# Ledger of designs, part 3: VHH binders against StAR-related lipid transfer protein 7, mitochondrial (STARD7)

Target 1, 216 residues: StAR-related lipid transfer protein 7, mitochondrial (STARD7), of Homo sapiens (Human) (q9nqz5r112to327)
Amino acid sequence: FQSSGVQHHPPEPKAQTEGNEDSEGKEQRWEMVMDKKHFKLWRRPITGTHLYQYRVFGTYTDVTPRQFFNVQLDTEYRKKWDALVIKLEVIERDVVSGSEVLHWVTHFPYPMYSRDYVYVRRYSVDQENNMMVLVSRAVEHPSVPESPEFVRVRSYESQMVIRPHKSFDENGFDYLLTYSDNPQTVFPRYCVSWMVSSGMPDFLEKLHMATLKAKN

## First folded at step 16 (VHH)

Design i3 (from f1 with K109R)
Fold by ESMFold2, fold request of step 22:
Structure i3 (fold): chain B 216 residues (1-216), chain A 126 residues (1-126)
Amino acid sequence: as target 1 above (216 residues)
Amino acid sequence: QVQLQESGGGLVQPGGSLRLSCAASGFTFSDYHMSWVRQAPGKGLEVVSDISYSGGSTTYADSVKGRFTISRDNAKNTLYLQMNSLKPEDTAVYYCARDYSPEWDKWLRELGMDIRGPGTQVTVSS
């Protein structure tokens, strides 16, 4: 989905706390679980599960918002710097909506089998509101049926909002990433522990380094 | 930790003037756009004015154009709002904010992060 901000604008991101309430209808609170130099990590329980929704607030001052945005969209480059990726390909692009459907296959921590995701993503640059937005969610697609080789993740959402400090083409920005999935595992606490100790921190650091290398 | 502290509010008669100040710390002030946002009694938040990180670009709500002037002093990490020809309708709590957006503010507040100060009360009354 190759679109521009002057032709087709994807919908604005939905509320990042939507759909996470306890059994009494009250919104659950975010708990900080990591506070690092470049980012902070929170989590919030998903009611009725042993799983969490995650939120990251981060800041970088040595790369531009546009560089950071573009590196996340570049699937061929992602395969070069993210060693967990087994497969990442665009299945379909919708010229009218600017949406893309992707198939993503990734290693999970031993002894878990590799998982695959089929998801739609949209992205936009909103100069008027000084933000860039990337949103993704799991879908079914007839060209990618489930396979016994991988465990299909059917519940997956990701939303990143990037706000420039100055402009989209000058160094410096804040970002807010909201992420959740259901990896369909009998080891949910192991997955949660891995996400906090390794998965999210390592991904964010490698993304920053990949962005810096793409800048020069 | 972003820290913003407004000052300069008070009681003033219609037609009068006030100058609000906002002291900023905990971030590189000169790298960020800034906003003044107000909340009148019983109303939602309204963006009064924005100023770019360098001070080179400003915008104003229609209701205050020609009467209010936003400015900043990056050497002192201070944002200002000069308010002239004040009207009773300008009565509100005035907040200093770092590049205000309603959804961005809401999302960060849910995490316990504030991008607005505690506000300063401005009351325009005879």
Scores: ipSAE 0.783, ipTM 0.891, lowest interface PAE 0.7, mean pLDDT 87
Fold by OpenDDE, fold request of step 22:
Structure i3 (fold): chain B 216 residues (1-216), chain A 126 residues (1-126)
Amino acid sequence: as target 1 above (216 residues)
Amino acid sequence: QVQLQESGGGLVQPGGSLRLSCAASGFTFSDYHMSWVRQAPGKGLEVVSDISYSGGSTTYADSVKGRFTISRDNAKNTLYLQMNSLKPEDTAVYYCARDYSPEWDKWLRELGMDIRGPGTQVTVSS
């Protein structure tokens, strides 16, 4: 009568489900840095960098969404109203997607060198969702090598969403601009102040004025 | 600052009716499309109904079509939602929203800009 010793296999250790603490990366909160009549400006730090992302919310009631949109697409007209532009050229155009590669050279505050950007630009009109979108992102392009004359900005992102109040062709819209770049410089505090106080706000004001003057 | 305040929610039996109101201030109400959105327990936000700035055009979710009616009084800066033939599935927090889209709402909320009201609870139960 051989007593078959039932080897009680010790209970397999319960796999501690390591709670994937979703490092919900504490999305840095937006800080309002400017409150003007037609727009507000926020910034937030970019994690792991000394740089900021910027966001502008604005409203205009005296121009149409389409006018405001079209002025931003007109590079030749921008050269006329934006004095900071040294060069702005379309170097490549994709007719299928409508995307464009642009070379943009711009003045920076003295004593900083001028910066140049190579970026792809895309735009869309979404009638169903009642919005226009403009997106730009830095790219490399073989026909636009770096120059010792300018500091190449290799990281650049811009997105503008335009939301009509009524329609694309009636006055009144809200817009949201999100912007970030790495100008390859440690901005002293005063330079950061310049970007916030004069750079972006002045650009938007000039853009608005340019839109008002445009026959588009 | 955009201010929206919903009212008129409550407990109602199936087949009952409620009328929600939304008082708007801090913006030109007559220039904006307005929406009712709702969030049921355990579900995301869904658009219930939209109305154009003039009130000339309205849209409805399929789930509420024929039962709900959106309207607005631009002179009173007020948005309305008449809800008839209510069902248990209509139980949700109902929000009034200006020019609502999920992305737009999210982006603006991140900036501390609310385009939705605090909401009003609608409970349909026997």
Scores: ipSAE 0.697, ipTM 0.852, lowest interface PAE 0.7, mean pLDDT 90
Fold by OpenDDE, look of step 18:
Structure i3 (fold): chain B 216 residues (1-216), chain A 126 residues (1-126)
Amino acid sequence: as target 1 above (216 residues)
Amino acid sequence: QVQLQESGGGLVQPGGSLRLSCAASGFTFSDYHMSWVRQAPGKGLEVVSDISYSGGSTTYADSVKGRFTISRDNAKNTLYLQMNSLKPEDTAVYYCARDYSPEWDKWLRELGMDIRGPGTQVTVSS
């Protein structure tokens, strides 16, 4: 009667499934990079890229929200006050949604090639929430193929929210602009500095001046 | 820098009344719409009442309509909320806010900009 010794194989240690702590992607904190009289500029890195997202908070008290809003929609007027514009055209309009597809060609600092953008633009006025919104996003369009003359910017996003202090037609508002693009090149450090120090700030100042001029 | 400071909160029995005040500084108070928002335990922020910059227009959440009254004194840079017929469901931290919207508040907070005060506790209990 050979007692077959049932070798009790010790229970395999239950692999403690280390709970994948959901790397809740630590939303990178905004870093203030500029503090001007009428606006402040922040940036944050875009995860997985060498690029930054920018955010501007600004306040004006000498123009109305509607005036400031309307100037931004006027592509013909922009060609007059924005010297960096080489081309700015509406190539398609959707009457139902009010969306527009635009082709924008702009100068870049020498020796960089000019860049062109194809993007959809949408705007809305929300009276209930007391805000105006302008949104742009890069798109492809068959009528605007890439050209060897310009570097196509394929990733572009812009959102501006305008918040009246009093009303849409009275002086005074705050705005928040969120912006990111990929110019398809690694900007030299000096170019990044230029964009932060001169590009966006200069544009906003010119926009403000253009608004003031249009009012008169 | 925008500064808002709420006061007047406390413990009250159901059916009781409280008057909240908010002292504003660091901006032109008379140029901005103002709001009271509240956060109950385990719930999100809720807009309680809004008042226009001039005080000429007011709005209320349905839950507080007829019981709460928002007002402002622009000369004193002060916002008020008269709360009558209080209910246990009104228990919350009450915040004074400048030009409040949930999205706007969120975006500005991400930048370290506050458009709300630290809040005052209101507790309605028997």
Scores: ipSAE 0.742, ipTM 0.879, lowest interface PAE 0.7, mean pLDDT 90
Fold by OpenDDE, fold request of step 22:
Structure i3 (fold): chain B 216 residues (1-216), chain A 126 residues (1-126)
Amino acid sequence: as target 1 above (216 residues)
Amino acid sequence: QVQLQESGGGLVQPGGSLRLSCAASGFTFSDYHMSWVRQAPGKGLEVVSDISYSGGSTTYADSVKGRFTISRDNAKNTLYLQMNSLKPEDTAVYYCARDYSPEWDKWLRELGMDIRGPGTQVTVSS
């Protein structure tokens, strides 16, 4: 009866899962994606999404902060210079706060369907801090139901800060635009490229030209 | 690219005086408001003084009013801060800044755009 000595193989050391403590929320760095004469464009990914936030820094020296600010508030004038606008209407205005609810319908690159936005717009002039601010945020409004003709963009945020070089009424200012939206469709890679390559830059150039034209 | 370089900091006794200078380049200096800001150990950034683009208007923090004088020479692209009657509480790194606000500075830094210089150390001690 040969007693087969069961060699107890010592338990393999449990691989200490080095806890990747480095998941500290590394604030995703802004990536520069465009450098033009009058502005630079950055993007950063939005955590947990396939979307990007965009930031534009620009400078103009041939128009005043107030002129540039006022052109952006003029929805009727925008319909004249912005060919991508299908519809732009003020739905509601709060007289006390000065806030407005707008319905904006815009063309998207072919073959994508047009998108519509319902958003609240607010603006302020802060003389103490020498800045003008324009803020837009998506909202729902009962008078603007969804239409089968357009894809409703439910998430939209835009903030522009204008900093005069000298004063609100003298030529020269810097601006910072922060923008994000969720068009609820997976933008083909080529569409993302469109926003960066033509969408935002073309809009800003047209806005500048519209401001120059309005001054004259 | 905006370039700002502070100088003139150092060690001084209480009641003493220093004159800081800031050399500016990479932008039209005469078109921008300028500021001196400081950061004391363990404290946040504090605006010390502002001067308009033309030099016609100046503002001061209450803590330095009557003791400090901000000035500029647009022909030389230089900002100055004359500091008199210095106190231990004035000990800080002093920064020259273009069109400074805390939020604006933060946002631009996130993009790699600095509107402040590297700073100069001012130490007031007996």
Scores: ipSAE 0.861, ipTM 0.935, lowest interface PAE 0.5, mean pLDDT 91
Fold by ESMFold2, fold request of step 22:
Structure i3 (fold): chain B 216 residues (1-216), chain A 126 residues (1-126)
Amino acid sequence: as target 1 above (216 residues)
Amino acid sequence: QVQLQESGGGLVQPGGSLRLSCAASGFTFSDYHMSWVRQAPGKGLEVVSDISYSGGSTTYADSVKGRFTISRDNAKNTLYLQMNSLKPEDTAVYYCARDYSPEWDKWLRELGMDIRGPGTQVTVSS
């Protein structure tokens, strides 16, 4: 499912700022669309577009925050456990910032073309604030021009925040995943939101199982 | 669902003492670091003290160091703040919080998820 890779540079995280503003304000409030045992899913319309932003809050108590963090960064392992991935490659690394640019090609529901993303990711461990952060956003890169084979997603943002219950190396953490993209489909946003809601349990379960298996 | 309830606030004289309590439910209390956070009139939130999940590690804001003591009783699911040598500057609403971070608190509140209690008022005046 469409989710995050994060840069090596310590983040300059952007707080989510508009969610609980007055209903007469510019932003819509977060609407819960799924409440499951291990996670909750919300959505919020993006003003001036046909798109939703999504937020997941989840908890696991049987894997460590470091295991969960590292599994999401391991592109070779991601290709093994995520059957939707056609291609996932690091195109460029910036040794100064630790940021990475990736090319990600993923299946999209038949008969639509597969989608591809070019994105920069950053990731860090912030011990003072007791969190790990993975942040990604779409960029353009001269080494990855658009191909007629795929539909280029040009708007993509993802932030995963992982907060240990105890420590980074003991079992137990909460996470908050916030993301949005524009997959350039003719479907109304309620259909796209239904696809996200239908696929989210499966994606999170696969990620959890992949994290458990990486431990050996 | 996380539930935190502070108690023990009130009006005290400068130099006096108070003991705040926070009853926790809806989560495994002994698995989480805890914080006391305060908001003085017209001010933002200030972390007063943190305590690790086991109680083995504590930190204090410079403004309260040596005067306040954070503790926890994991068998009773209760967090405490012993406040000695109180000053008028300690006047604030005191919140019990689960592993407080300003950004984390804000993001969860946007979703209707509270990791702070409703707070207890402490007023230090003659």
Scores: ipSAE 0.782, ipTM 0.895, lowest interface PAE 0.8, mean pLDDT 86

Design i3 (from f1 with K109R)
Fold by ESMFold2, fold request of step 22:
Structure i3 (fold): chain B 216 residues (1-216), chain A 126 residues (1-126)
Amino acid sequence: as target 1 above (216 residues)
Amino acid sequence: QVQLQESGGGLVQPGGSLRLSCAASGFTFSDYHMSWVRQAPGKGLEVVSDISYSGGSTTYADSVKGRFTISRDNAKNTLYLQMNSLKPEDTAVYYCARDYSPEWDKWLRELGMDIRGPGTQVTVSS
């Protein structure tokens, strides 16, 4: 039983609103919103929108950078360990660039409907700069029109950079994940940010465990 | 929290020598590659030298090869740069950095995570 006079609200963040930039037009500064054992999470407003961009810094010392990189590329394995995935398929691969277009359908937290994404991804190993990079961006693709069953996320960007401590094939690395999306919701952005903060630890923990299990 | 502190800079005549030191704390020094990076007046950052986590592998910018020697003492958590046959073009602020990459450094600094020290001035002039 819940009466009309009692509603639980998420905590109000510090005011991060549209138009909050200095007189030189510089980007908003990053605000830490989570500090955990294996990772930290920041957010900043995207100027001219009601969205946040997020950044995660994390460290693992019990798996290799190459193992962590490969697990994120393996769509069939992702469907086995990530129970939120409804569908994840490669739609098209450009053999010249090596870019892939994917269709990703995922559960979202109650009361939000499930969302789907159409995105292109690219990935590379840069030995000279000692990093592995995975980038993704929302696109439109004629083979995957919008469906009334899901809410199409049209604005999505993700970049993960993985830096070995020693080498790509020895345990130990840092990673930096930067991402943003538009979940197409009426909720205020601080509520959405709170939902991201609630789900991020669970996702990263499952990814870490999946990487450990895939280790040979 | 990563802490790096350079020392050993100063004014030196052309052809002279300096030895830079960098004291490291707040991380397991022996697990990370290290770099010396410099910024000459009016220029961007240049990687001078890198050294692997164990000290077994080193690289140098062409402009300093044969004159500079990077080394590390993992027992003392200290990185070194021996600079010989100094030239006026070596005038710069020299930074100690943990496995330097321009974009990595930039992204972490935006979060308040410094992987470079404050730097030490080296001036080569008569």
Scores: ipSAE 0.783, ipTM 0.890, lowest interface PAE 0.7, mean pLDDT 85
Fold by OpenDDE, look of step 16:
Structure i3 (fold): chain B 216 residues (1-216), chain A 126 residues (1-126)
Amino acid sequence: as target 1 above (216 residues)
Amino acid sequence: QVQLQESGGGLVQPGGSLRLSCAASGFTFSDYHMSWVRQAPGKGLEVVSDISYSGGSTTYADSVKGRFTISRDNAKNTLYLQMNSLKPEDTAVYYCARDYSPEWDKWLRELGMDIRGPGTQVTVSS
């Protein structure tokens, strides 16, 4: 009577389904860094980098959305009012989409070298959603090789949304600008301060003034 | 700072009527388009109705067309929503919003800027 020892197979360890806590990447909160009369500026760190993304919310009541939008599309006019521009050229245009590839060279604060950007620009007027959108994104282009004279910014993104208060052709609008770039230098703290304190605010103020002066 | 405060919500029987009001402050009310949006339980935000800055143009969601009427008094900085022939499907939190779009609202909220009020509960139940 051979007692068949029923080998109690130990219960297979329940695979703890480590719940993939969807690391909903805790979108870092925006920090307000500037509060001006016509706009506010926020920043948030870009995950995995020492860089920041910037967001500006602004309001103007003395120019139309269309005027403000059109001034930003006019590269020749920008060369006149933006003293930081060394070069700004459209190198390619797609007639079908209206997209443009631009080469932009700009001064940086001393002692930093000037930077150059190659980016595609797109714009749209969305009447249904009552907004104008301007988007820029860094691209590579074979006709614009890197130069030893300038530091190439390879990561650049800008998006502006303009929301009319009344209409595209009546004074008054809000805008939201989201901006990030990698100037390929560990910006000393003082350079970051410059961007926040002078660079972006000065640009927006000059853009507003340029819009006011533009005879449409 | 933009301030919006809804009122007039409550419990009503099917076929009943409510009138919502929204008091606006902290901005030039007459310069902005206004909207009523609602959120039903377990659903996303839905635009109910829009009105132009002057009150000259209005739009409605298909679900409320013919039953709801949006209006505004710019002198009183007040937005209204007359709701007639209410249905259980109209049960939601109703929000007053300045120049509302889902994307715009989302972006501004990320910055701590509210273009919507805290909302008022509307419950349609027998």
Scores: ipSAE 0.784, ipTM 0.904, lowest interface PAE 0.6, mean pLDDT 90
Fold by ESMFold2, look of step 16:
Structure i3 (fold): chain B 216 residues (1-216), chain A 126 residues (1-126)
Amino acid sequence: as target 1 above (216 residues)
Amino acid sequence: QVQLQESGGGLVQPGGSLRLSCAASGFTFSDYHMSWVRQAPGKGLEVVSDISYSGGSTTYADSVKGRFTISRDNAKNTLYLQMNSLKPEDTAVYYCARDYSPEWDKWLRELGMDIRGPGTQVTVSS
């Protein structure tokens, strides 16, 4: 298997200590909130809000790093396995930088209205440093103005680093996912409870199953 | 629990030799690339040597090529570093590390996850 995309400017992982201090300048620490067979979940408060940044460390030994990487880039396949997706499309691709702008519309936990995201993503395979990286963040794009139909999420960041145990094409890897957004809700405690009890665990389980079914 | 424990450090005269060992437990040792990483006084961490999961591929920092030899015994879950022709500049704490990179080490340590052992002191002095 070979990638069909061209990467000219690989993204670098974001520094994990920047921009997360409380009002007194003290760096906030990660709190573990779930410890399961295939992954661990931590959260860290976002300064000035009732919301959290999340971090997942996970391990799989039954799929390859390249399979896991490619499944996350395949937007048509995601629409098949992720029932929460209402819309997911690539709006623009930059051949030189390898970055893409996407529009993502997703169900949110009842009774909240659906949310939409406009984000840029970049991804790379770094053979020298033995890792694959996927990064995303919210942006504005003229072709996707806000709509009264959905609640626009304007603050969204996601970073996944995948580290093979042996190689990119043999089973076995660890990954680290860092994720945050601001869903513009008056029910922040409900959203936090949902993310831990259902949202993140269900997504990761379905992603693993989708990767197994896509093995190629 | 993932555990790495270094041993074999000590005080040695210039030109001498030491052999470091690292006992690994709590993970499938033969699935992971391993490294020796050192920290000299007042300096940051630097990679001394890497070895692939099978032992089939090795790399060395320029400062130690020809003097140091990394090896592993996957049946005993043990990583080794043979250090010959030691110089005062080799004085450092030496760490055994799993799948090391500076960023990966930092991020996992923030979560309370260690990919390095506590280290063993090597002192080369007359």
Scores: ipSAE 0.777, ipTM 0.890, lowest interface PAE 0.7, mean pLDDT 87

Design i5 (from f1 with T59S)
Fold by OpenDDE, look of step 18:
Parts: sequence; C-alpha cells; structure tokens
Structure i5 (fold): chain B 216 residues (1-216), chain A 126 residues (1-126)
Amino acid sequence: as target 1 above (216 residues)
Amino acid sequence: QVQLQESGGGLVQPGGSLRLSCAASGFTFSDYHMSWVRQAPGKGLEVVSDISYSGGSTSYADSVKGRFTISRDNAKNTLYLQMNSLKPEDTAVYYCARDYSPEWDKWLKELGMDIRGPGTQVTVSS
C-alpha cells in the first residue's frame, strides 16, 4: 500500500497585478516668466525634453484684429520690418486648402549660426466662434534641402488665436500665441534668457508697430 | 483682474421664473460680448445665451429659446438673464462669462485667467 504522497504544490503566489497607476501625465503647469503692459508670457517644460513650450496672452486696443492678422500673412512686408529675416519665401501654395509652405531663414544671436525653417502655414477666420487662427508647423519639402550654411530647425509649431473684443474691423482684441521649437542646439542659459527676455517680446512689439504703420 | 459675480439663483417650482444678474468689474464691460453658460449635474458646460457688446445682437440655445431673455446694462456693468417657464432640465449652476468659447475658456484657465464667475445655483423642483 504505497502511500502516494500527493505533493501539495504551494499555490503560486498570485502576481499582484501592480495596478499600473495610469501616470495621468501630470500636465505640467504653466509658469509665468514675464508680465508686460501688453502681454504676459508663460512657459512649461516639454515632457521628455530639455525644451519649453511658450504661451503669450496679449491685448491691443489701437489696431483691429483684421489689420493685425493681415500683417502676419504679408511675407513681403515682414521682410521690411523684421531685421532678423534673412530669407522668407513661399515655396508652395495650395489653393484648395489655402495652406502655404514657407522657407524662413533667420539670424540667431552671435555666435550661433543662422537657422532655417520649412513649415506649412494655415489660417482661418471663424465668424461663428469669433476668432482668427494662424497655425504653423514644421515640414519637410523636397525643394528645400538642408544647407550647410544654416542649421535646419526640424521641430517648430506656432498657433495664434485672435479674439476680437467687438468685431474683426473694430479696434481691440485679445490674442493667445502658443509656440515651441527645437533650435537643435543646447541653448546656453543666456540664450534661453534672451529668448524669454528679448526674442519673443521684441518680435511682438515689432509686429504691433508694423501693424500700426500699415494702418496709416 | 476680470471679476464676474452672479446672483439671483435659487429654488423654484416648475413653471416659475428667476432673474439672474452678473456684476462685472476689472475690464471695459461695454467692449466685450457676454454669455450665460450653465453646467448641469454630470454634464459639461453649455452655452445658454450670448449678447453682443452693444446689446444689439442676441442668441439662445434651442433648449431655452422663447423662455429666456439675455440683456445688459453697460452703464451699470451688469448682465441679466430673465428665465421664464422654468423646467427641471434647467437645473444647473449658471455662470456669467466674458467672450466665452469652450476652447478660449480652457486655454485661459490653464494660465490662471478666469473669464467666468463662480456661478449661481438654479434648482427647478416640485
């Protein structure tokens, strides 16, 4: 009577499914970095990068939304008032969508090399929601190869929303600009400071002045 | 800083009436379009009514058309919503909002900029 010792295999420890706490990616909070008379500037870090996204909220009361909008679409006029522009050309136009591919070459602070951008630009006027929208996004284009003369910026995104106070053709509007790029260089701390302190603010001020001049 | 303060909410029976008021400060009230938006329990924000900066143009959600009337007094920096023939479905927190759109509200809120008041509770119940 050979007592077959039923080896009770101890129950395999139930793998505690560590509940993947969905790291709800804590949307990084916007940090205000500048407060000026006509606009405020915020930044937030881009997750997984050393880069920042920037957001500007501004208000003007001395120009119309349409004027401000139109000046931004006028590439030839921009070449006149923006001294940092080395080249700005429309490479392609899509008549159906209204989108444009642009090649933009710009000066960077010395001793940094100039940067060039290839990006698609779209704009829309939404009367129902009372807003104008300008959107730019980096793209590749076969007719605009990289050059050894310039550093190609491959990641670029810009969105501006213009909200009229009264109407598109009456003075007064708010705008929200959201911007990010990767200039392909570790900006020295002083360059980051420059971008925050001088780059974007100076551009917006010049844009405003250009709009005022165009009105007259 | 933009300040909006709603008042006039309360408990009413079906078929009753309420008049909401919104006191505005911290901006040029007469320069902005204004809206009433509401949030019912478990639902998102819904635009109830809009009024142009001059008061010359108004719009209403289909659910409140013919029952609600939006108006403004620019001299008093005050927005109004007359609500008649109230229904249980009108139960919500009602907010006064400056130049409201869902996207605009969301973006500004992320920056700590409020374009809505704290809201006033409207409850329609028998």
Scores: ipSAE 0.741, ipTM 0.881, lowest interface PAE 0.7, mean pLDDT 90
Fold by ESMFold2, look of step 18:
Structure i5 (fold): chain B 216 residues (1-216), chain A 126 residues (1-126)
Amino acid sequence: as target 1 above (216 residues)
Amino acid sequence: QVQLQESGGGLVQPGGSLRLSCAASGFTFSDYHMSWVRQAPGKGLEVVSDISYSGGSTSYADSVKGRFTISRDNAKNTLYLQMNSLKPEDTAVYYCARDYSPEWDKWLKELGMDIRGPGTQVTVSS
């Protein structure tokens, strides 16, 4: 049995004009929506939309920061442990700057269509400030035009900061993940609900287990 | 959750000494680097001193080197700052902080997760 590579795409609504967040000069309050053993999840509304910015604070004491960092960068390993990945390819790479452009195609649970992402990511280890940083942002790339098979996610940002408790190569660290939907791109409301109930928690648990199983 | 409580501040004359203490709870104290951070009137936060999780490595701001000594007692979950040869410019609120950086402090505080205590006032004047 071959999985269907063709998904029907619902009409994408036009990007709604975001309300003027800058007029108040203050950000909305963070609301905790999940409190688990290894992580806490907050969200903050994006003015003029039904979308949220998300933050995760997590702690692990059974893996090293370097292990956790490296597992997130290893696209071949991701394809082994993340069964939702249809495609994950590096389109362009500059390892000196830590900048890469990727194409990521992933299943979403019924009734959500499979989605694809084109994004640039950057990553670095900052010894002076005792942290590791991973940043991603949606981009357009001429080598990866939109396909009718998938819903293109055109706008999002993701940032993770990892702070070792002791050193990069000893067990124990905290991390802070910030994920933002761009208010110019409208996600259907059921996708937003799924992110809190399943998407983010499942990803974080899989990532932890994948890190435990990868021993450098 | 992280709980830090400073004590030992007060009014002292120039050239005097004070010893600050910080009681820690709600986390495994011996796993974390710790800092003393101060805020002088009308100024931003300044890192005064850092100490590694084991106590094996320390650092100091240039303005306090040779006068201040950071230490920790991991058995008592307590951080210390011995402050000698105090000057009027040392006047500030002194905070005990876990794994401090300016951005980390700001981001976690926005989530209701304080990594600093409420602080203790040190006033150096004639």
Scores: ipSAE 0.731, ipTM 0.878, lowest interface PAE 0.8, mean pLDDT 84

